# VHH binders against RNA polymerase II C-terminal domain phosphatase-like 3 (CPL3): the designs that were tried, part 19

Target 1, 181 residues: RNA polymerase II C-terminal domain phosphatase-like 3 (CPL3), of Arabidopsis thaliana (Mouse-ear cress) (q8ll04r923to1103)
Amino acid sequence: FASQKLSLVLDIDHTLLNSAKFNEVESRHEEILRKKEEQDREKPYRHLFRFLHMGMWTKLRPGIWNFLEKASKLYELHLYTMGNKLYATEMAKLLDPKGVLFNGRVISKGDDGDPLDGDERVPKSKDLEGVMGMESSVVIIDDSVRVWPQHKMNLIAVERYLYFPCSRRQFGLLGPSLLEL
Key: E = the ipSAE of ESMFold2; O = the ipSAE of OpenDDE; V2 = 0.75 times the mean of E and O plus 0.25 times the DockQ between their complexes.

## First folded at step 13 (VHH)

Design X5 (from W4 with S101N; framework vhh_gocatamig_d2; at its last look DockQ between E and O 0.50; V2 from the best seeds 0.00; counts 0 for: pae E 4.6 > 2)
Fold by ESMFold2, look of step 13:
Structure X5 (fold): chain B 181 residues (1-181), chain A 120 residues (1-120)
Amino acid sequence: as target 1 above (181 residues)
Amino acid sequence: EVQLVESGGGLVQPGGSLTLSCAASGFTFSDYWLAWYRQAPGKKRELVAGIYSGGSTYYMDSVKGRFTISRDNAKNSVYLQMNSLRAEDTAVYYCARVESNYGEGFTDYWGQGTLVTVSS
């Protein structure tokens, strides 16, 4: 018999992980991050990465590996990010090092069929209709409700994952980030 | 002022080779990712190859094994070596500075482009 998995569309930034450029991290925090990363790399399921080739730190949301394992059994997984394709490609490799979860189902800036996506002067939003056709049975996990004007009934909004202090500033939030706690 | 100036485009026969160059100025070149995009008339612009600040590379499937991107941080330049060219490679090729900033608020800078025509 035919088996149809529902689609699970996952945002990347502030949903599954949080990234910060090297020049956005203060010296006092870099020292802490270096120690944490050294301890973390000795574990089979890493959550903190220092990417020299990309010039950035990336921290995965706690529980992500167990989540992806379980979700892949229930859903056909897709990544959908407003980030550029170079970034999206590297984050997909990070989240799926064996290449068996997403199988190229990564949607990045300019891939959604919207002719205006490449114009920085036009507000950006995510839309599955132009990329996935008229999909009626999907679940979306994203920290940003505003980017989904057309799929709100399918959206599970999650709390933004703000590990780095610069990410809290990006959203105008006061008080300590998770790194600082 | 950020400037990206492409050169090296031209007319080549199928199976031929061509090297594109891009001279960059107005920013700290070594801090940024660089890329080549292409656009045929009436088609969407597509990413061809990229090179991260640390030197790792990315290629679209149809050019992997035929094209090689490289960068020279001392000369503020990025190159695209194109071998085994095909008619489908005909396009205007653009050099781009790709922000390593992620998520919302992403901005790209583009050169003016250089035309590559592959025709028998």
Scores: ipSAE 0.230, ipTM 0.668, lowest interface PAE 4.6, mean pLDDT 82
Fold by OpenDDE, look of step 13:
Structure X5 (fold): chain B 181 residues (1-181), chain A 120 residues (1-120)
Amino acid sequence: as target 1 above (181 residues)
Amino acid sequence: EVQLVESGGGLVQPGGSLTLSCAASGFTFSDYWLAWYRQAPGKKRELVAGIYSGGSTYYMDSVKGRFTISRDNAKNSVYLQMNSLRAEDTAVYYCARVESNYGEGFTDYWGQGTLVTVSS
């Protein structure tokens, strides 16, 4: 058996975490979030963050720390996001505060745009370009199956993590958000 | 309409300095991240520096210590101070707006770019 670890490619948004801009959060929820975040700061493992520098809230999926710890023992971890490097960099820091899990293995697609191209906000397809190793040795975890047209066999589809009301609205979901529960 | 207009590009000798400016209009400037990208001939566009709405900054490794990104919200402007310029810094530099769409950051608007040529 090969001593080398398999590669695990992890999507960020709606997979490992959910974020919302400050202005996407309703005033009625802001105070609740602030209180929750203050409480969260007292915990050894935080899951809710108010990032003033980025102007957004970020909520980590429950169990994320345990998952990453266990996964890192079995896999070489990679982050993969459709966002740009500004987003990816900060999320990588958040998910890997000691820099030992990903070690720069972060792929961001949001920087590849051409000014002459259409709307850069339109999601593009993902591929394993830049991920080292054989395709057969790669496992992908993502909430979005459609973005991996060429790597469906490598993909473990997971339920979207939607914490914020605006994220639920984005996907046309009705009912209360996790924040509201 | 969102507009980003770069200025300050030109020819400079190695070791020289330039300051790029980007004037923004058509949106609430303070709410957005801003970035400078560059594209050299035959190369992909790359993120050079970014500045978040809160003022924190990002730099690509090759420009750390040499380049400084800053913003003036009162002037709706973002700047890139480039010191100790090298030949490899030669590129078209683009100012860009970054939209954190539902928390995920996307570059959604670009300027027309300004050419920086570093040559002896």
Scores: ipSAE 0.531, ipTM 0.792, lowest interface PAE 1.0, mean pLDDT 91
ESMFold2 (binder alone), look of step 13: mean pLDDT 81; pTM 0.811

## First folded at step 14 (VHH; framework vhh_gocatamig_d2)

Design Z1 (from X4 with S56D; at its last look DockQ between E and O 0.81; V2 from the best seeds 0.00; counts 0 for: pae E 2.2 > 2)
Fold by ESMFold2, look of step 14:
Structure Z1 (fold): chain B 181 residues (1-181), chain A 120 residues (1-120)
Amino acid sequence: as target 1 above (181 residues)
Amino acid sequence: EVQLVESGGGLVQPGGSLTLSCAASGFTFSDYWLAWYRQAPGKKRELVAGIYSGGDTYYMDSVKGRFTISRDNAKNSVYLQMNSLRAEDTAVYYCARVESSYGEGYTDYWGQGTLVTVSS
């Protein structure tokens, strides 16, 4: 009668993957990353990428390819990022190279802002207003609970995926990152 | 202080061409992605074109093949060559900086804008 398909809204950063700008990676770690990337290329599905054009490394969370395959059979998939459209376009292509998982259901919020109003530059909380067709039948996977004040009961919170040392520093964490382990 | 100063806007006839320029200062230009956005009256601002730090480009569908973004890291400048202009290209065009620290792209600084009007 009405659309009853359950939707799955997936945050990108620190949920499905972790990225680091080239100049945020120390030279000792860059050597390790290049070796790991070379080894990773021999696997059926890749998890570590070096993107020269964006100037960044991207590491996918373990198990993501199997997860996306299974989730696509059960849910209408949506990507949601606070990054801008330049970033979102590249990450959507990475996660969905054939364009069959998300079918344009990609929301990017990082293009927002009014250059004359500094308060509009502060990132806003996430909501489903930008996701057409959302109903009470939604599941959200995100590493950050506080950004979803209106949808807390729909949220499955996951541990932040912090592969790169700079990402641990971003969150004020001590000790080695996953790259260093 | 980060500054982005656009120039080159004006009135052109349909089918005409303009080159927009953006002079940047106050940051290490080559480390950043740059973009052009536009906003027509009563519409939301939209990303027109972008250029990554590595030089690859992005274009919105309606301008692909007509507009070309480029950067000159020695002059700290980004350009938008606009050809085959149409009435729907009429807007204020904004140069913007995109910060990619911590692995995401966030548009964090905007220029003052330059008006492009396409009409006879």
Scores: ipSAE 0.500, ipTM 0.821, lowest interface PAE 2.2, mean pLDDT 85
Fold by OpenDDE, look of step 14:
Structure Z1 (fold): chain B 181 residues (1-181), chain A 120 residues (1-120)
Amino acid sequence: as target 1 above (181 residues)
Amino acid sequence: EVQLVESGGGLVQPGGSLTLSCAASGFTFSDYWLAWYRQAPGKKRELVAGIYSGGDTYYMDSVKGRFTISRDNAKNSVYLQMNSLRAEDTAVYYCARVESSYGEGYTDYWGQGTLVTVSS
């Protein structure tokens, strides 16, 4: 019996990476980021990206490449985001440049809103709809526990990855950001 | 106040063409991604096409090669050129703004929609 791999569901934002819109980054930090990004381009594995087409900076969590490589051997990997397909598509490309890790196993919830509601910014709960397999065979990695009310037993909570100052402010955190350290 | 107003919908024969327009106001248009969604009767709303702030585009597979999304920042408008229309393209089409603040791309505002009917 070919042992079916367990499914690993990976949250994107504040879990695998942290992103900031260009206008959310102060001028003084932008210069630092540009220099760092230029240096990062010389590395075999990049962690800092300046996406002109999306108008945002993205910083991958340290160790992300090693993690994904090891995890892919043990699990069927899934990406999960509350963002829409536009965002999810680009992040999937970033995290899986060869297209071998996720193979289209990307869940995005940002497209499911009702146009009549007007404001689609209201956080929705996450669920495993669309994840193939039995729920009992699913492991979830996410920085946010509250968004998984029905799947808490499947959840491995991880510390939020906040690289950008604006992200720290978003969560009401004081002190310097990882960018500033 | 953020507003998105679609226009250009109507009745068209199979194989025909139609151009949808969306006029936006109440925000810095050039800073946002934009998208067209559609919802057919009895079906779930689906993303048809998107355009990033930098101009790159996204298309659902069924419309690739037939539909073209574009934007005019000077006019605060986004367009959907639809060619080779099929009966299955019949739907209410919605213009949407995508907010990319704090990294994630969220569709946060929708237009009222414009009906596209493809029928012989």
Scores: ipSAE 0.856, ipTM 0.933, lowest interface PAE 0.6, mean pLDDT 93
ESMFold2 (binder alone), look of step 14: mean pLDDT 82; pTM 0.819

Design Z2 (from X4 with S53T; at its last look DockQ between E and O 0.80; V2 from the best seeds 0.00; counts 0 for: pae E 2.5 > 2)
Fold by OpenDDE, look of step 14:
Structure Z2 (fold): chain B 181 residues (1-181), chain A 120 residues (1-120)
Amino acid sequence: as target 1 above (181 residues)
Amino acid sequence: EVQLVESGGGLVQPGGSLTLSCAASGFTFSDYWLAWYRQAPGKKRELVAGIYTGGSTYYMDSVKGRFTISRDNAKNSVYLQMNSLRAEDTAVYYCARVESSYGEGYTDYWGQGTLVTVSS
């Protein structure tokens, strides 16, 4: 029996990375970010990105490259986001520049809304629909437990990765952000 | 109030062309991604094309080379040029705003839609 790899489902935002829209970053922080990003470009593995086409900053969680490399040997990797395909597509490219880690195994839920429902930003629950294999063979890594009501047993909850000040504010957290440290 | 109003839909023969327009109001247009979705009868809504604030574009595979999404920030409008239309392109097409605040891109507003019928 060819041992089927277990599936590893990875949340994107606040799990693998943190992003902020350009206008969500204060001027004083923008300058810092630009300098950091320029320095980061000289590194073999980048962690800070300024995406002009998307109008946002993205910071990858420290150790992400090593994590993905090791995980890919043990698991079939899946990306999962509540965002839409526009966002998911770009993040997948970022996390898998060679296209070998996920191979199209990207789930985005932000496109599923009913146009008549109005506000599509209402948080929806996540499920394993679209993930290949048996549920018992799936491991989920996510910063948010509440979004997985039917798959709590599959879930490894991780600490939220909040790099940007606006992200800390979003979650009502006080004190300096990782950017400010 | 955020508003998206589509226009340009109609009946067209296979191989024909249509240009859909979406007029936006009630928000800073240039700060948002925009998208076109479509929903055929009895099918799930699907993302057809998207355009980011920087002008980069996304297309679903079945429309690549045939459809072109563009935006005019001065007119607060997004367009979908549809060429070489096929029967399977028949659907209600929706203009949508994509909010990228706090990282994830969320489609948060939709137009009422415009019907495109491709039939001989």
Scores: ipSAE 0.852, ipTM 0.929, lowest interface PAE 0.6, mean pLDDT 93
Fold by ESMFold2, look of step 14:
Structure Z2 (fold): chain B 181 residues (1-181), chain A 120 residues (1-120)
Amino acid sequence: as target 1 above (181 residues)
Amino acid sequence: EVQLVESGGGLVQPGGSLTLSCAASGFTFSDYWLAWYRQAPGKKRELVAGIYTGGSTYYMDSVKGRFTISRDNAKNSVYLQMNSLRAEDTAVYYCARVESSYGEGYTDYWGQGTLVTVSS
């Protein structure tokens, strides 16, 4: 007997986590981050990572581990990012270290540039057309409404998670980031 | 202007080897992830291998153990060593820059490509 669940499609960036390249982090903030990361290592579930191999910091949204555990009991979980497969693979490993939540259900769109143009940008919209198993019984969680020209009735828009100062600047927001508070 | 120039493609027999090179210019090379993609006629482009800023690597399943990606930040170059080549490896191979700003990682620049043909 196959278990049938609704699908839950999760955006990664600014929805479940916030990442910043090393060169996007000022030296004074990097010192703070290193101390916070050392303290975070002492916790059963980590939320702050310094990824030397990727050259970036990643901060997980508070409550993410409990959320994923509970959501996995109710939904078939999928990750859907506009990022490329290099990024998506690493974030899936981070969010699912045992490999039991997503089971390869990871969609990455950042590889869809046209190699003949030499300057192709990432496609700017997400769509579930042609994704096997993504029929009308789907819930989508994403911080960006504009990337879903279709499926708006299935979309739960969430507040952007902006931990790093560079991420606030990316969205033109004034005031301190969560790191700075 | 960002430029990525591939070289090293050609005709090779099954079981043979080739090394692809990609010379990069117009950006701070060490700040970016680099990748090799390939596209066979009539097929979708696929990611073959990637290398992060810290030197860790990614490979698609069908090339693991046969292909090796590497980078030389002093020469602004990325390489793909291809061993034990098979007919299904025949494709145009593209060097690509991967932007990781803001976390998402996306391929924003591609080279012109170099053809690899594996046949006997």
Scores: ipSAE 0.470, ipTM 0.802, lowest interface PAE 2.5, mean pLDDT 85
ESMFold2 (binder alone), look of step 14: mean pLDDT 82; pTM 0.823

Design Z3 (from X4 with M60D; at its last fold request DockQ between E and O 0.72; V2 from the best seeds 0.75)
Fold by OpenDDE, fold request of step 16:
Structure Z3 (fold): chain B 181 residues (1-181), chain A 120 residues (1-120)
Amino acid sequence: as target 1 above (181 residues)
Amino acid sequence: EVQLVESGGGLVQPGGSLTLSCAASGFTFSDYWLAWYRQAPGKKRELVAGIYSGGSTYYDDSVKGRFTISRDNAKNSVYLQMNSLRAEDTAVYYCARVESSYGEGYTDYWGQGTLVTVSS
């Protein structure tokens, strides 16, 4: 029998990348971002994107391209996000521009909202529903441990990737953001 | 208060066309993504189409080539033009707002829905 690849489940937000809505970025930072993005366009591998269609800035974690390339050789890659399919679709395209890494293996949870919940997002837990294979053969990379109550043993916790000032504020962190460094 | 009000649902024959409208209020419409969902009896709600703030669109494979989502920011409205309707398109259709704050897009508000019945 041919050897089967293990499954690697990758969280998107604050793990592989960090995004910010345009209106969440201060004017002073926008100017910096514009300059950085212009420079980034000249690089063989881009990491900073201004998505006009989405109204968002997105910054990829350093080393992400090398990581994905190497990981894809060893693992069957899956994306996981608490965002909805609209978000997940665009992020998947970003992370896999050639469409060879994930092949539709994208889990999104942000479409399951209850209309009665209002504008307050209820924290949801993640699970491996939709990930094919044995649970013992799954490795999870995520910045958030608490969201995986049933799969802690599968989880490799990584440091949150917070590039934008608004993201640092979201987590109550003081000091300059990576954008400002 | 955020409000989404769907209209345009009804009974239509297979192969027919229908246009759904959603009137939004209570928020800066142009800053948000919008979406249409549907829920058929006994099935889970599913994303049908979406439109980003910049006007780009998303379609579920089941409706590609048949449905068109559009928005009019001046009217705070989103539309779903449905052509070549099929029996399997029968569902309650919901207009939804997508919040993209905090660097993540998620659906946070839904309308009451409008029933679309495709039957001969």
Scores: ipSAE 0.891, ipTM 0.954, lowest interface PAE 0.5, mean pLDDT 94
Fold by ESMFold2, fold request of step 16:
Structure Z3 (fold): chain B 181 residues (1-181), chain A 120 residues (1-120)
Amino acid sequence: as target 1 above (181 residues)
Amino acid sequence: EVQLVESGGGLVQPGGSLTLSCAASGFTFSDYWLAWYRQAPGKKRELVAGIYSGGSTYYDDSVKGRFTISRDNAKNSVYLQMNSLRAEDTAVYYCARVESSYGEGYTDYWGQGTLVTVSS
């Protein structure tokens, strides 16, 4: 018999947070980010991080800490990313510093490419079959519908979280990013 | 053209050591994370170790304390020092590049692999 709780599968990027590689950030925005990060350190719950070891900035979606706390009481939480395990491990530590939310339930698809097949060297979609051992008792939150060719009835699509200008350009969107506002 | 060429595989005794090397070309090496993966016959490919662009390292629990990943940006090379080898370490080892643009980290290029066999 299965657990009493439903599973909640959470996408990471553009759903819970937005990251940008250092060399994707223009000098004028770097100066703004450094000031914002300094001010953010004074708050009880941080939302802006400068990761020197990864060469990346990461901004958490507003409300994320309250969301994760409440969701963890209702659901068994899982992270599912198209990123690889190196990235997923760091983001899981960021989102769950006490190690009590996900308990190793982190799925990283970005390690699954076929090194000998050029068409499949990088994964293109997410799938829960064979990786979770769960049936239709799952809710999925993701900003991208296209990466879920299956499980569409379980998917709650959310607005992409685009804090950095480079992320907005990635999706072909006009106008300022949230950092620029 | 992005290329990753592994070398240094071979037959070793349990408890022995090997150094794997990976020569990279076709990209700005210092901008990327590098990783070693392995795949044993009939098993899923798994991440063994990684090294970020900032120089910090990651190790799978099964190799922590025995393996050391390092990079030489001047030679565009990444290495895996493998000590205290066990039969369970037998696998094809792949060098890999990790791209961190587009708001996440993902492995986008793989080498052809080098075979490591640990047997008496």
Scores: ipSAE 0.628, ipTM 0.865, lowest interface PAE 1.5, mean pLDDT 87
ESMFold2, look of step 14: ipSAE 0.546; ipTM 0.838
ESMFold2 (binder alone), look of step 14: mean pLDDT 81; pTM 0.816
OpenDDE, look of step 14: ipSAE 0.836; ipTM 0.922
ESMFold2, fold request of step 16: ipSAE 0.615, 0.607; ipTM 0.862, 0.866
ESMFold2 (binder alone), fold request of step 16: mean pLDDT 81, 81, 81; pTM 0.816, 0.815, 0.814
OpenDDE, fold request of step 16: ipSAE 0.888, 0.888; ipTM 0.952, 0.951

Design Z4 (from X4 with D31E; at its last look DockQ between E and O 0.79; V2 from the best seeds 0.00; counts 0 for: pae E 2.5 > 2)
Fold by OpenDDE, look of step 14:
Structure Z4 (fold): chain B 181 residues (1-181), chain A 120 residues (1-120)
Amino acid sequence: as target 1 above (181 residues)
Amino acid sequence: EVQLVESGGGLVQPGGSLTLSCAASGFTFSEYWLAWYRQAPGKKRELVAGIYSGGSTYYMDSVKGRFTISRDNAKNSVYLQMNSLRAEDTAVYYCARVESSYGEGYTDYWGQGTLVTVSS
């Protein structure tokens, strides 16, 4: 039996990384971010990105590169996002610059809405549709348990990664953000 | 109120060209990503092309080299130039706004759509 690798499904936002739109970052923090990003460019593995084309900052979770490298040896990696393909495509490129980790195994749900339904921001439930293999062979890593009502047994819940102040506010959290520490 | 209004759809012969326009209002246009989607009869809606706020573009594989998405921020408009049209391009085309707030890119507003029919 050719040992098929288990599938590892990885949520993107608040799991592997945290992003903020430019206008969601205060001026005082923007300066800090710019300095940090410039310093980060000198590192062999970057974690902070300023994406002018997308108009957003992205911060990768610490240890992400080591994690992905190790995980890729044990699992077939999949990315999963509630965002649309525009977002997913860029995040996949970021997380897999050589194109060897995911090889197109990217699921985005933000394109599936009905134009007549109005607000497409309504959170939808996630499912394993499009993930190849048996459900029993799938492990899911996500910060949000509630979005996986049918796959709770496959889910490893992780702490949300919130780097930006706006992200903390989004979840009603008090205190300084990781950016501010 | 956010509004997206498509225009430019119609009947065209195979190999022909058509330019779709989308006029946007009710938001700061330059700060948003825009996209064109299409839905053919009996098929799911699919992303055809996208353009980020910085001007970079995305295309589905089947339209690469044939379609061009562009934006004019001064006119609050996004366009889809469609060349070398094929019968399989027949669909209702929708203009959409993509919200990138809080990191994720969500398509949150749609136009009413414009019908493109490619037929001999």
Scores: ipSAE 0.864, ipTM 0.935, lowest interface PAE 0.5, mean pLDDT 93
Fold by ESMFold2, look of step 14:
Structure Z4 (fold): chain B 181 residues (1-181), chain A 120 residues (1-120)
Amino acid sequence: as target 1 above (181 residues)
Amino acid sequence: EVQLVESGGGLVQPGGSLTLSCAASGFTFSEYWLAWYRQAPGKKRELVAGIYSGGSTYYMDSVKGRFTISRDNAKNSVYLQMNSLRAEDTAVYYCARVESSYGEGYTDYWGQGTLVTVSS
């Protein structure tokens, strides 16, 4: 059943999942998270992880497992993150433990700049240089439109997934996060 | 001010060993991930090894079993022990801090680099 598929490029953070460092989580919320994680471990598809080695919590967007299964039948899946390869490697393993969805098609940009190109006022952007396919043959799902200045016609923008209170504060939002609801 | 200062580079014969060191200052060292990258002249920079805040390690395939990354939080230092060196390991090696706030895991500070040359 060899068939050429369209490519689907998936952003990671705030699109498929939300992560927070241990020191970004208040103690009262950590207690809630620990309880939820223990309950989650007993489910067939996990959505909440405590990664001691990385020092962070990761919460997967609801419905992601079913989405990835269905999307993999229709598209060649790629992960594309502004994060570096250390983070991207761990998140790819989390989303694809058997290695059958992405098969190494993981793009990380968090370590591609020049050593002196770290001006916080010059935003990083994504492009498809590392993805095989023409612009008309790719679909992109990302929560951030501005990181795709040259691929807006291929972009499906999704609502930012903000589970942790610190993530809401990162984006200047003051109301309760999904964890708090 | 965040600073990362590499040392330990030099000329070495194939099959030899070197230890690279990186002294860090200006941040809470134990909370960050650290990494070593390398870049040969005219080539793309590549991640060689990384060490997470919890101590777990990552290695690129070509250096597994030959290189060891480690950290000493008491000395604010990260190291790369390079054994069984090959000509392909010739590069400028950079120590780097990986920011993981809000879950992105991006590299935000780099050292000036130390040159490793593997040649006979």
Scores: ipSAE 0.447, ipTM 0.796, lowest interface PAE 2.5, mean pLDDT 85
ESMFold2 (binder alone), look of step 14: mean pLDDT 82; pTM 0.825

